# VHH binders against q9x234, part 5

Target 1, 288 residues: q9x234
Amino acid sequence: RTFSEEIKEELVNVPFGSREEVISELLGFIKARGDLDVKSRHIVFSLHSFAASRRLLNLMKYLSKPVSEIIVEKSHNIKKRYIKITAEYSESFMVIEPFFDVALFVSFLRGLFLSGGSMTNPRYHYHLEINLFEEETLALTRKSLKDFFNINAGIIELRNTRKLYIKSIKDILVFLEAIGVQRKLEEIDRIVTERKVIGDVNRTVNFIEANAIRTANSTARQIRAIELIKENMGLENLPEDLRRVALVRLRNKELSLRELGKKLNLTKSQIYSKLKRIIKIAERFGDV

## First folded at step 1 (VHH)

Design f01 (framework vhh_6fv0_2)
Fold by ESMFold2-Fast, scan of step 1:
Structure f01 (fold): chain B 288 residues (1-288), chain A 119 residues (1-119)
Amino acid sequence: as target 1 above (288 residues)
Amino acid sequence: QVQLQESGGGLVQPGGSLRLSCAASGFTFSSYAMYWVRQAPEKGLEWVSTISGSGGSTYYKDSVKGRFTVSRDNAKNTLYLQMNSLKPEDAAQYYCAKGYRWSPTFDYRGQGTQVTVSS
């Protein structure tokens, strides 16, 4: 069972609200399917979700609208089953405007998602999309997502495809809760929290590693500088305070500046200052 | 079984203050994020604020940030919204809602409490 199907299974059991909300949800199913056959007075729904088909049949039953045919077909290209439902077209389905009232709008979104929506498992990517062919309906849906829920949806247009998509995990969670997902939201939140914890651990390890690299590079630079002075002018030609620091550093390559300071009765700052002077002297003899 | 009862609305002057309350029953209050949402007559539902189950995290709509403060008393199963420096744009029916921390859901909201800001 796909991640999308698991979400849709939960939506089957969302309680029916007002009659207008039920009609709005059915309008969502209609709009996600593409064009309505107004000439023959029939709607054909081709659904890849068994959960969506059960919900649609429950909506039709609530509205006392006849379903003339239910067929389970197998797709030739993808070898997966889909459910084909044929019902008589009712112009009462078009009376509801789902874009000016939030209760009607979330019902509409539920129908859209059930009929033409999918979500990628959040363990891999944060991605939710809805197939929506009609340009005007897509534009109004995008605007209402922004106006009611502050959801930023993008649009993908290809030759035979038009889709709304949401990539922000915050916006996906808002969307899913709005349409009635609850248990699956707890699972998604857990996955998101786990990913953040892993990110925090990686940040801590990277910080420690970066600090160790900087320290090692600093120590190596100090030793390289002292050896350049030793080879090109002799340590005995350094001022006595710098010579003492240079000798202790060469003898104790693994010690921190604080630990070097303890050996010479100097502060970390004093040791650093003297090593900085040694490096400047060494610059005369090569790259340090 | 879930019941939410809002109170504390009324008529105030611009710049005034109100404190809204929401009494919750029928669920384990401390386990759920709670929401404040509002609806003005010619507008859709607007999310206003969210508070986590523990009360440790709060979120606000940009236009109310710094003026509104959400809080909760888990021992009393009560949610609060302190509204300061009220503007005419804040006039709306205010609802509390039970749900996930991110979403202003309407399914579990109460009857609401009306906030009117004169002029």
Scores: ipSAE 0.000, ipTM 0.174, lowest interface PAE 14.9, mean pLDDT 76

Design f02 (framework vhh_6fv0_2)
Fold by ESMFold2-Fast, scan of step 1:
Structure f02 (fold): chain B 288 residues (1-288), chain A 119 residues (1-119)
Amino acid sequence: as target 1 above (288 residues)
Amino acid sequence: QVQLQESGGGLVQPGGSLRLSCAASGFTFSRYAMYWVRQAPEKGLEWVSTISSSGGSTYYKDSVKGRFTVSRDNAKNTLYLQMNSLKPEDAAQYYCAKDYWGSHTYDSRGQGTQVTVSS
């Protein structure tokens, strides 16, 4: 199962509220994925979620509304199975305005998410989106998300689609809690915490390790160079300033360039230049 | 071939202590950061602790900070996790891991060692 499907499975078990709340949830299903055939007085739902399909059938049963047809088909171009559910259109479903009352709005959001919503696994990306093809409904939904829950939703308009999206993990968690997610909400929060910490830790550890390796390699090269000079010409044959640096380096193998500079009353730049000269001299005696 | 072998798990009462060990072979241990991760029954893998290649930097999951201490002995190719003030929520299979690069996918881990916390 996909991550979205696991969330939707939990939503199937949310208890039914008032009749108005059930109708509001059904409106959500209609606005996200329902195609209203006014000539035939039917609503066709094309759902990619088995959980959403079970919830929809339970809503219809609760409202004593018949389902005309259930078909399972493979989607052309997508190559995924989808469920087509055909039900008789009733004008009574369209009378309820879900934007005036928080309980009706929450039910509406649940239907929207089940029917046309998806969430990326938070291990990879913080993204929740809902298909909403009607401009007015999309604008009202966005406004009510802000007004009731302080959720900041963005809008994407593509050639043949409109979507609301939420990128803030804080807002995603508020959204999921509002529509009735409980167990999965705790799991998401844990994943988010782990991901943030692990990402920060690995970035910091890799930076520290890379710097330590570079420093160790540089120090080893300096020591090797000094030893080659000692073996092939003698340190006493170096200019006095270089000889002093070579001796202090050999006695203090674990110190940084800055710390070595302090011992010799030299800047980091000065000690670096002197060590570079020592390495250059050593090159004539071997590989450094 | 990377090989990691965990040991030191067992049954303890709440408030008790355990010391886990991980013996590493098949790679240059001293060049890699090492990780402790755990998995409780019916739960996903969760990161617990990280230690840098030199041992100079350590990091912990918030819920174990102050109770757990990670350390390593590069001469012995061994990683350790000292666990103090153990709580029921710490009960899990504990794994050491190499190349846990900021994802819940990991390159290699051992077979694990079981930690049970109950009265």
Scores: ipSAE 0.000, ipTM 0.109, lowest interface PAE 21.3, mean pLDDT 77

Design f03 (framework vhh_6fv0_2)
Fold by ESMFold2-Fast, scan of step 1:
Structure f03 (fold): chain B 288 residues (1-288), chain A 119 residues (1-119)
Amino acid sequence: as target 1 above (288 residues)
Amino acid sequence: QVQLQESGGGLVQPGGSLRLSCAASGFTFSSYAMYWVRQAPEKGLEWVSTISRSGGSTYYKDSVKGRFTVSRDNAKNTLYLQMNSLKPEDAAQYYCAKPGWYTSEFDYRGQGTQVTVSS
């Protein structure tokens, strides 16, 4: 079996997070290998990986989404079998939006990689790629890789195939760790060390560090901003919509932006925008 | 099922030392990077250090570099933070943290351990 399939076999066992994270991973599967039949309200997945197929079926089961058909077909062009899975879709999980939460983005990346990704054995070349046909999805994925992980992904257009690729072993290691590769990552680290590319393995730890700092600082910054406003002007002097967000954030420090949004009947984007305005107001009173 | 139990905090004078411990259970400890984070009443939550799965790579907040050393014993499922040359600014509740379901999150367990530096 291929090096890619070995990685995908490991990813099948990544634990499910929140419902929103599972939906984000399913969105990744859809964007890389899904084809829509809008009239019948079905999506068709054509997957070359048996591991990816098992993971997709597990996601569908978790979300209680019915699977209409499973067929194993032979690909005429590449002389390889592929699995065709047909399932009902909901328009709500088809929409692509900017990611404000790293956990949602890494779930999306895992789906993309499982559905349309491949990696060359690092003993030969450093190359990871994802087939990604939709321009909007490709642009968002590339931007999010840069914004969250400082990964500089390239784009290849070949015939009717669009691909996102990563050639730096340092960036590949960050990518694989983000989507949940652990055991196979150790094998890659050993190969990289043997090839005297030892500095690249340090990027894996730097990714974890950066992510930890962002998570710890983001919530702390929001709380600090609200406390500065409370002490210097009083929360009652905020506009009603911002005051409500500030109070719910203070009472629920452990909740995600999406969970806060549910309490206020607001979208994650609306909560993010309001918290950003609160931070801007707080900047008048001190360092936030 | 994940449990993290911090210990080793206490009262020290400026320039003193403490060794914090974190006993982990309910997950495969050796498969995860681990973090130390702290929170003082006057400050927000702060990241302090990260240690790789094998313990071969460590990272620190700039203000603690050279003074703090993170280490781990995978055979004992235990994480450590050796704190030397303690400053009043280091006084805080210290927590060990595991990544959540993904590397992008903290999974805080337990009440932490209090470090007080009397000036």
Scores: ipSAE 0.000, ipTM 0.123, lowest interface PAE 18.2, mean pLDDT 76

Design f04 (framework vhh_6fv0_2)
Fold by ESMFold2-Fast, scan of step 1:
Formats: structure tokens, C-alpha cells, sequence
Structure f04 (fold): chain B 288 residues (1-288), chain A 120 residues (1-120)
């Protein structure tokens, strides 16, 4: 089961409102996935969601409109099952104006999302999209989303496809709540919160790891410098304060600068300064 | 019979302005939403603007928003499109159309169009 299908399963249980609201939801199905054959007076719906198919059948039953055929097909090219539903066309399906009333618009959006919508699992990306071929319907839907819900939707036009999309998690949550998502909305909120918490924890772990790597690299550089001096000059030829630091570092490769300082009765800053001077001396003998 | 007749197209320089008109007859103009659509050579019909039956609500394609203004005079059965700050991409045959939001991108009726050319 896809994440989109889980959301759509919940939408099947949204109670029917007024007759006009039911017709508006059906109009959403028609606009996203209805193929109208005027000559035979049929509308054919090709749906990839079993939940959407059940909801469509429930809408048709509520409106006392007959469904003439139901076929489950598997496309060889797309490797997906889809449900083809054929219903007799009725002019009554087209008498609703969904863009100027919030209840009608919400019902229309639910139909659009069920038939042509998808949402990426929020664990990976924040992305909701609706396939909507008609440019005029898409433009009106985008404007009504902005006017009623302050949702900023984008448009993608590709070869033979047109999509409305929402990438802001805030706007996605408003959209899902508007069309009637409840339990799944709580799950999405939790995932979003967990992602933020995990991001913060990961940043902290990465900071600790980065610090450990920097410390290890710094210590390795210090040891290499001391070994170069030992091989090329002899440690006995260093000033006494630097020789003492070099010897303690070689004997205690795992200790921090602060811990080394304790052994020599020096501050971290004093140890660092002396090791920096040792590294500068070693530069005469090789790359450090 | 339903008739829609556009006028006001022509040749303008980039940054120029044109005002298109559409005279409607044969139906109750004030009972229909009206559309402006355009078609550039070798491209499909593009929706440009919609105006509600009363003129109280207007909608625009993103690329023309702020530059184009649609209006209507229901007493004169006339639809208008004021086009400012014209760009080369706006060059197209412009049609007024009568339609409903819940049908295919096919409008019930459209006019023969008026040509808008933008060049220097």
C-alpha cells in the first residue's frame, strides 16, 4: 500500500454533505480522470486507487446514477493495476460551480485528490501533486486554494501532462485537513516533528564526529612533526620546554591538549602554542 | 445564434499596450463567465484570463498577472482585455470564449480571434 493510498482509504469514510457537495466531489473525479464519450453518453474513469474507486461507486449510489461496467485491468507498459468504471453521462453532473463556495470547493478538491492526486511519504520529501489536464480548471483551482486557504500551489507542465503541486509542509497539512484527512494528518505531523528532532540529533552527532576527526588529525600532525624532528635533528636539539612537550605527546598519543597540559602543569593554550612551534620547526624537514 | 467578435489587435513594440474588445450577441451575456484564450504558432490554446458573470471575480495566467486586466460591460454585452507591458511571448491570436469551468477545455463558442504581434 502506497502512502497516497493510505490517505485515500481515510477519505472513503468522509460523510456525505449536501447533494450539491456530492455532485461537486463527483465533478472532481470527472475533471481529473473522466473520459467523456458524448456519442455513446458514457463517462469512463480509469483509476489507480481502489479507495478512490470505492468512493466513486458510493457517490454514484448516493446520486442514484447507474454504473454500467467495472473492469480491473493491468497495464503492461506501466505495470500497475487500474480500475475502469463506466457510467452513463448525465448533464446533472455538470451543474455545480465549485470555485466560489468553500464547501463545494473542498468537496471538489477531495474528488480531484482521490482520482488524480498523490503525496510522497513525508519521511523522504514534502510533495503533494494533482494531475489536472484542463488549464482553465487548474488555474481556477490554484486561485481558490490561495483565496480560501492561503495555499501557494505551483504548476508543472510536461509533455502531455499538467500538474498542480504543493511543496510547503504547512500548505500540505492545510490541504489535507481541508479535504477531511484526520488520523493520517496526525501521523504526518508526528513524522514532520520526528524529522526535525532527528535532524537536530544528527547535526549534534556529526559535530561530535567532526570534532573527533579534527582532534585525531591534529594529533597525527603533531606526532608526525615530532617524528620528523627526531629523525632529522634529534629531540635533544629542541629548546627544553619544546622537548618536554614533544616527549609527553609521544608517550601519550591518546590524550587531549588539556590532559597533556595537566601532566606538564601548563594551560591548554600554552600546550597548543608549544606544539604549533614544534610543527613550524618540522616544516624544514618535510610536509606536516 | 451565438456570436463573438474580437477586435483591437495589432502590431506593438515590447513594453507597449493594446486593448482588446469582444462583442457578444445571441445569448444572455450577463449569465456566463467569459474567457480570454490565446494561441501562438505551433502551440496549443493557452488560457489567459477568466471573468465571472458579474465581473466581481477575475483570474489570470501567472505570466500575465499584473500586466493584463480583464473587464466586462454587461449593459453593452462587451468583454475587454487591457494588455500592458507587452512581451514578445505575448504574440498570439487572441480569442474570447464562452464556457463553463466543468467542461473539457473546449469552450461552447469562441470568436475568430484578433492577432497580436509584438516586435521591434
Amino acid sequence: as target 1 above (288 residues)
Amino acid sequence: QVQLQESGGGLVQPGGSLRLSCAASGFTFSSYAMYWVRQAPEKGLEWVSTISYSGGSTYYKDSVKGRFTVSRDNAKNTLYLQMNSLKPEDAAQYYCARGTYWKSPEFDYRGQGTQVTVSS
Scores: ipSAE 0.000, ipTM 0.099, lowest interface PAE 18.8, mean pLDDT 78

Design f05 (framework vhh_6fv0_2)
Fold by ESMFold2-Fast, scan of step 1:
Structure f05 (fold): chain B 288 residues (1-288), chain A 119 residues (1-119)
Amino acid sequence: as target 1 above (288 residues)
Amino acid sequence: QVQLQESGGGLVQPGGSLRLSCAASGFTFSHYAMYWVRQAPEKGLEWVSTISGSGGRTYYKDSVKGRFTVSRDNAKNTLYLQMNSLKPEDAAQYYCATGYPWSTQYDYRGQGTQVTVSS
């Protein structure tokens, strides 16, 4: 299993956000593959990652979109395995703007990385890259990385290849955290320390900024979910444990999950799990 | 059974305004993103606007941005398109639609409402 695949395995379990966020992630899968073949309003994904394939199928299932073909093949020129997935495609999908806000953008980045991204094991070299063949999309992605996360991405254009790359370990860590990597960040930090690389002062600032944005988006999503339930079924109709969490969240919009947990004598993990269930219930009433 | 019914079209002069409505039934309206699409004579179907299920996110075709406003009333299962500063090139049959944006022809479309812009 490659280092890239280990990161992608972790991303499979990132919770689904709003419908627009799921669509934005799917757009990332589409844009990262230069060899996309769109025939008769069908799109073909040729993925080298089993983790990415599982995530894509989960996205399609969430959106109730049928997959017409799944096959596992070997390349004719090399003995490299790939998973071929065929699904229906409409041009109306392409009008979703993944650069509209940070939540849509991080979902888009996750799809891009899963579909066409790779990262070298940091024990050998600091390098993360994403295949992105459309010049305009590549330029917009680079600009948004800078604007939202202060990430300085480079561009490589070879005769038949166009890529975004990140070589700064500081920027790589911000990128991985933004798309939902958690466990691997600890491993990478340990490797960087073993190589005796002095931590970048800006790394802490970028992490705080990226975390604040994601926390604000997560909190906003939680509040939207609770309001949808309140308007469509009433909070009193929630199970007692979920109702208590919903009420404490609404009264304490500024508190972290750990701080909310302290008010209810629950762990951060238990609060997170209950809020996730609240969001799942709210999905029946609208976009969260 | 999903049903969509558009209304509010008509004849207006350039610079005029119209408000289109779409009455939806047969599904949980607030759970689905809604779309306005249009088709001018001898042209293909053209996307105009998108609104998320909650109404929290809106998207517009560049040529209508700043002139058109999409909104929804989830309590009334109704989608709206406010069209201001209408131009001759806005003349088309307007449809509301729902479903996944990557599906062909938006899963479901109504019968449409005609918008004519002439002096």
Scores: ipSAE 0.000, ipTM 0.174, lowest interface PAE 14.0, mean pLDDT 78

Design f06 (framework vhh_6fv0_2)
Fold by ESMFold2-Fast, scan of step 1:
Structure f06 (fold): chain B 288 residues (1-288), chain A 119 residues (1-119)
Amino acid sequence: as target 1 above (288 residues)
Amino acid sequence: QVQLQESGGGLVQPGGSLRLSCAASGFTFSSYAMYWVRQAPEKGLEWVSTISWSGGSTYYKDSVKGRFTVSRDNAKNTLYLQMNSLKPEDAAQYYCAKSRYYGTPMDVRGQGTQVTVSS
């Protein structure tokens, strides 16, 4: 199973609430994947998910609404199948307003996600999307996500496709919890935590390694400068304060500027300044 | 102020074991991932191990995997590194370091504890 299908499989077992909530969930199925034929009074659902199909059949059974036909079709991708479910249209479905009551809206979102939603495995990137072709429904869904859950959803508009998407992991977790995901939510939280830890490890290693390299390069330059002075001038010809620093640095190549300062009763800044003066003197004798 | 204090280093023979400790103060220890890093005399600073805030996830440098075990006691604000089957290449100054889960890691280290593996 895909990651989306695993989430949808868990949603099949969410308990039914009120009759109005069940109708609201069915409306979600209709808005995402239902094709309404008002003349023949039928709704045709074209679903990519077996879990969604099972949930839809359970909703229809609860509402005592007959399903007239079930067909499994192959997609243009030979490995994918579509399930077509035909059911009788009922005007009573259109009485529900899912955008002004949180329980009705949550049920509506569950139907939308089951019918037209998908989520990328969070191991790769954070992305949840829902196909919504009707402009008014898309706008109201986006507004209600913001109003009820403070979820900031984006919109992708193409000539033949419209989608809502959520990129924030915090918003995705709120969305999934609201529609009834539990076990899969724990798995997602573990993956997110692991990715954060790995990201922090990589950044810390890079930062520490970069500091070590800069320190090593600086120390190497200091040592090279002192050796050039030793070979071309003699350390004894340096001013006393610089001579003391040069000798201690040569004897203690591995020590930090702070540690060198402790040996000479000088601050890190004072040691740095004296070493910079030594490097300047060495420039007369070669590249440093 | 954030403070980290390492202990438990020493001289050990190849194949021996040592347990390092790091006592943390000045921050909410249980909210942060922690790191072990080391520096050998002729090498740069190396990452050794990471442990998540809860202790539920651990990560290791490939060369120490199976030999070292990182753990933590959040009630005591203490980080540990159990080092088994020590090799000469493991000789180094060992430091514990603090990171941030949600942001850029901070290079906050203690004074370190020396590990020497001889003959």
Scores: ipSAE 0.000, ipTM 0.255, lowest interface PAE 13.9, mean pLDDT 79

Design f07 (framework vhh_6fv0_2)
Fold by ESMFold2-Fast, scan of step 1:
Structure f07 (fold): chain B 288 residues (1-288), chain A 119 residues (1-119)
Amino acid sequence: as target 1 above (288 residues)
Amino acid sequence: QVQLQESGGGLVQPGGSLRLSCAASGFTFSKYAMYWVRQAPEKGLEWVSTISGSGGYTYYKDSVKGRFTVSRDNAKNTLYLQMNSLKPEDAAQYYCAAGWSYLTPRDYRGQGTQVTVSS
């Protein structure tokens, strides 16, 4: 069972509100997966979620709208099944404006998500998307998400597909809560918290490791420079202040610049500047 | 039966203005969102603008935003589209559509009014 399907199973149990709210949810189903046949006055729904199919049948039952046909078919030669539901088209489905009232809008969003939505398991990636082929419906949905919930949704248009997507975990959580997710919302919060903790720990370890490697490389470069000078010109030919630093560095290979400075009664900045000059002199004799 | 009758199209020079009207009958006008859609020769149907049933909310295609204004008079069952700063790319047959979406059945669209932008 996919993570999206687990969320959709929970949505099946959301209580029905007003008749207008039920019609608004049905409009969401129609906009994501409904195909209208005016001549026969039928709507055909093609759903890949069995939870969404159960919810749709419950909505039709509440509205006393007949379902004329239910067919379960296989999608391509992959193990996915889809369900086709044929229901009578009614003008009453179109009298509700779901974009201007928050209760109607959340019902509409629930239908959209059940019918054409998916969410990636937050353990791997933060991504929620809804297939929405009609430009004006997508524009109105995006605007209402911003106006009612301050959710910033993006749009992707690709060969015969148009999608609304949400990448911000904060916005995803607001969206899921709005449409009626409860138990899965708590699970998602735990996963998000766990990922942040793991990410922060890993980032801290990588930072320490990177700094240790950079420090080791810097110290090794300093020692190579001093040895190169020793072999090619003699340390005695360095200015006295640089010679003193070179000798103490060579004797104390494991010490930090701060610790080295303490041995010479010099600041970290002073030690750094003198070692930088030593490296520049060594460049005359080889690659440092 | 839903009936929609567009008018106000014509020939205009680039930078000019036109006001389109749509007279609606056969349904409770104030309960439906209304749409303006257009179709140029050899091109698909293109959404232009939406206005809510109350008139409180309006939406526009990016390319017409700031140039076109949609409005409605629910007492007269009439939808309007004020088109300013017209461009050659705006030349098309303009249709009025009723319902929740302009992609609802064809019966919810009128016959259209032609807009030509030429010198």
Scores: ipSAE 0.005, ipTM 0.346, lowest interface PAE 11.2, mean pLDDT 78

Design f08 (framework vhh_6fv0_2)
Fold by ESMFold2-Fast, scan of step 1:
Structure f08 (fold): chain B 288 residues (1-288), chain A 119 residues (1-119)
Amino acid sequence: as target 1 above (288 residues)
Amino acid sequence: QVQLQESGGGLVQPGGSLRLSCAASGFTFSSYAMYWVRQAPEKGLEWVSTISSSGRSTYYKDSVKGRFTVSRDNAKNTLYLQMNSLKPEDAAQYYCAKEGYYWGSFDYRGQGTQVTVSS
């Protein structure tokens, strides 16, 4: 899969915030890649990304908005696949002002990037772009990127399209962190560091350090927590669902959360929630 | 509705101290880890510190270790950041943030409190 699609796959799992934030993300999808039918109150999304399509369907489900039609159009060109989704549109999607509140704005950016964004593999070029057809929305998005994140975005205007772009790797990293990219940020930073484009002393963002600490600590914390409970309480005294998770984690220390979830027929979200509860219980017995 | 309100920022001399506070409401404060993050002019968001739900475990950005101390009072729904030996490089807007759905992520951030260090 493409580098952009790998980033978008990670964004599918970003947690839903407030209802207003979910609506703001949907507005981003609409502004980057959608066509509103005023008469029937439907909007058609034409998406290149399967990850973006999954996220959009999850947003629609959260908002209890019906999806009327899903059509998959496949081109003979491997680089060009389109998924067309027709969904009911609500005017409430347009009353959200995503440009004056940072939480609404980052949700809006996530929708924009999923629907109409792409990033070139940083091994070749530092380039991130987003399709934005409305002139006013593009201008406000550019201003808000500068005001909230000190991101300097450029504009490319073609016959039938407008694009916002970011070429500074520092600004790209800030953008990706803001919309919820975590694992891919570490990969990008390693590539950039190998090229010595960003030094340690004058970094724009320190999220890689935070992510490294979280990643290094997460599995170790889970195992330590389970061992503390085993020593002080006994695993048999945990609720059945937590006990099952604790046992599988101890037997499979090297597996990812997704792989652990498959063994227990649980989603990544469900297993993560249960492990988090285990860690909280263990805090009574020592440092975790 | 989740609300986070920071206070305690101000102007201080290099080597000085400030104590930041964050008043939390709209969620069970004692059930979530909390974070301090900051943003300096012309810089992105930087993670500063994490404290576990119980307050037993704390984590710090390398450049603030030994100078900053995060703490919490679960009875008062309040998060604190004690900042000692402040440097000009610490000047930033400071935000408290609530643990998100995933451990190590956050879903809500306050309006922030400004910290200025004169040189």
Scores: ipSAE 0.000, ipTM 0.153, lowest interface PAE 17.3, mean pLDDT 76

Design f09 (framework vhh_6fv0_2)
Fold by ESMFold2-Fast, scan of step 1:
Structure f09 (fold): chain B 288 residues (1-288), chain A 119 residues (1-119)
Amino acid sequence: as target 1 above (288 residues)
Amino acid sequence: QVQLQESGGGLVQPGGSLRLSCAASGFTFSRYAMYWVRQAPEKGLEWVSTISYSGGSTYYKDSVKGRFTVSRDNAKNTLYLQMNSLKPEDAAQYYCATPSYGLIQSDYRGQGTQVTVSS
C-alpha cells in the first residue's frame, strides 16, 4: 500500500464529534471528489482510496443518509481501481461554513485529505498535497490553515489541475495531527529525526573536524619550518621582520593568524605572507 | 530569537550521577526534535542523544546506552539528560540543540554546561 493509504487507514477510526463536524467532514469529501447532480438530487464520489471509501460510508451511516450505489471500477488510463459511491444530495451539506471555526475546519480538512490528498514517504522528501479545483474554496482553505495553525501552504496551478501543497515538515506534522493522525505521526517524526540527526551531526562534525585539522596542520607546518631553520641556519640569520614573526609564533602556538598579527601590528595578510616566506626558506632543509 | 540555556553540570566521581537541563525559548519547543551533543577539550563535537517532539522516540550513542536517559517536558519548554554511572570519558562541555537549525548557527546554541569526572 501507498504511504498516503496508511495514513488514511488511521483516519477511518477517528471518533465522530458534533453533527456539524460530521457534515463539515462530508463537505470536504464533496469539495475534493464529489460531482453534484442537482437535477437527480444525487452526489457521486470517485475515490482512489479504500480507506476514504470506508470513512465516507461511516459518515453517511452516522447522518442516516442512504447510499444508493457502490461500484468498484478500473481507470482505463492508469489501470488502477477506484470506488464510485452515489448518495442522495442534501442542501444541509452546503450550508456549513468550515472556515471560521477550528473544530469545523479540522473536520473539513480531514475530508479533503481523505478524498483528494496525498503525502509522499518522508524517507524521500517532504510533500503533502490536496487536489482542490474550486478557486474560492482553495483560497479560504489556505487562509484558514495560516490563521488557525500558522501553516504556510503553497498553490500549484497546472493545465487542468489546481493543488494546495505543504513542503515544510513542521507544517505537515501540524496538519496531520490536526486531522487526527496519531500512530503514523510518531513514525513520521522518527524518520524525520533520524534524517536530521545524521545530516546535521555529520555536517557539524565534519565542518569542525576539517577546520581544526586544517588549523592544526597549518600551525604545525609553521612551527616545523621555524624549528628546521633554527636547527640548520639559526633564526638570527633570518631577515629581522621574519625573525620577529618566527619568535612570536614559537612563543604563541595557540594564537590565530589575526591574533598573532595584532601582537606585531600586522594584518592577517601580512602575517600570512611572512609565514609563507619562512616555510619557503625551510624547504631547503627538509620536508615542510 | 531562538535561545537555549543549559544547566546542571558539575564535578562528579566515577560511577556518580548528574541531571542536565535545557531551557528553550523563542520557538515552539513542542514541535521540534531536540538533541544533546558534547565536546571534550581535544576532541570534536560528539552526538549523544536525540528525542522526538512528543518524547515517544529516543536515540542514544552506543557508549551511553543504558546509562543516559533523555526526556522532555513540553509544558515547561525543558529538555533533560539523566546521566548515571558516569565515566571519565563522559567529561565534556554539554550542549542542547535542535536538528532543524544545525550546530554551526550561533543563535541556537547556548554556552553549554561543563561535566567533569575525576579520578
Scores: ipSAE 0.000, ipTM 0.098, lowest interface PAE 21.3, mean pLDDT 77

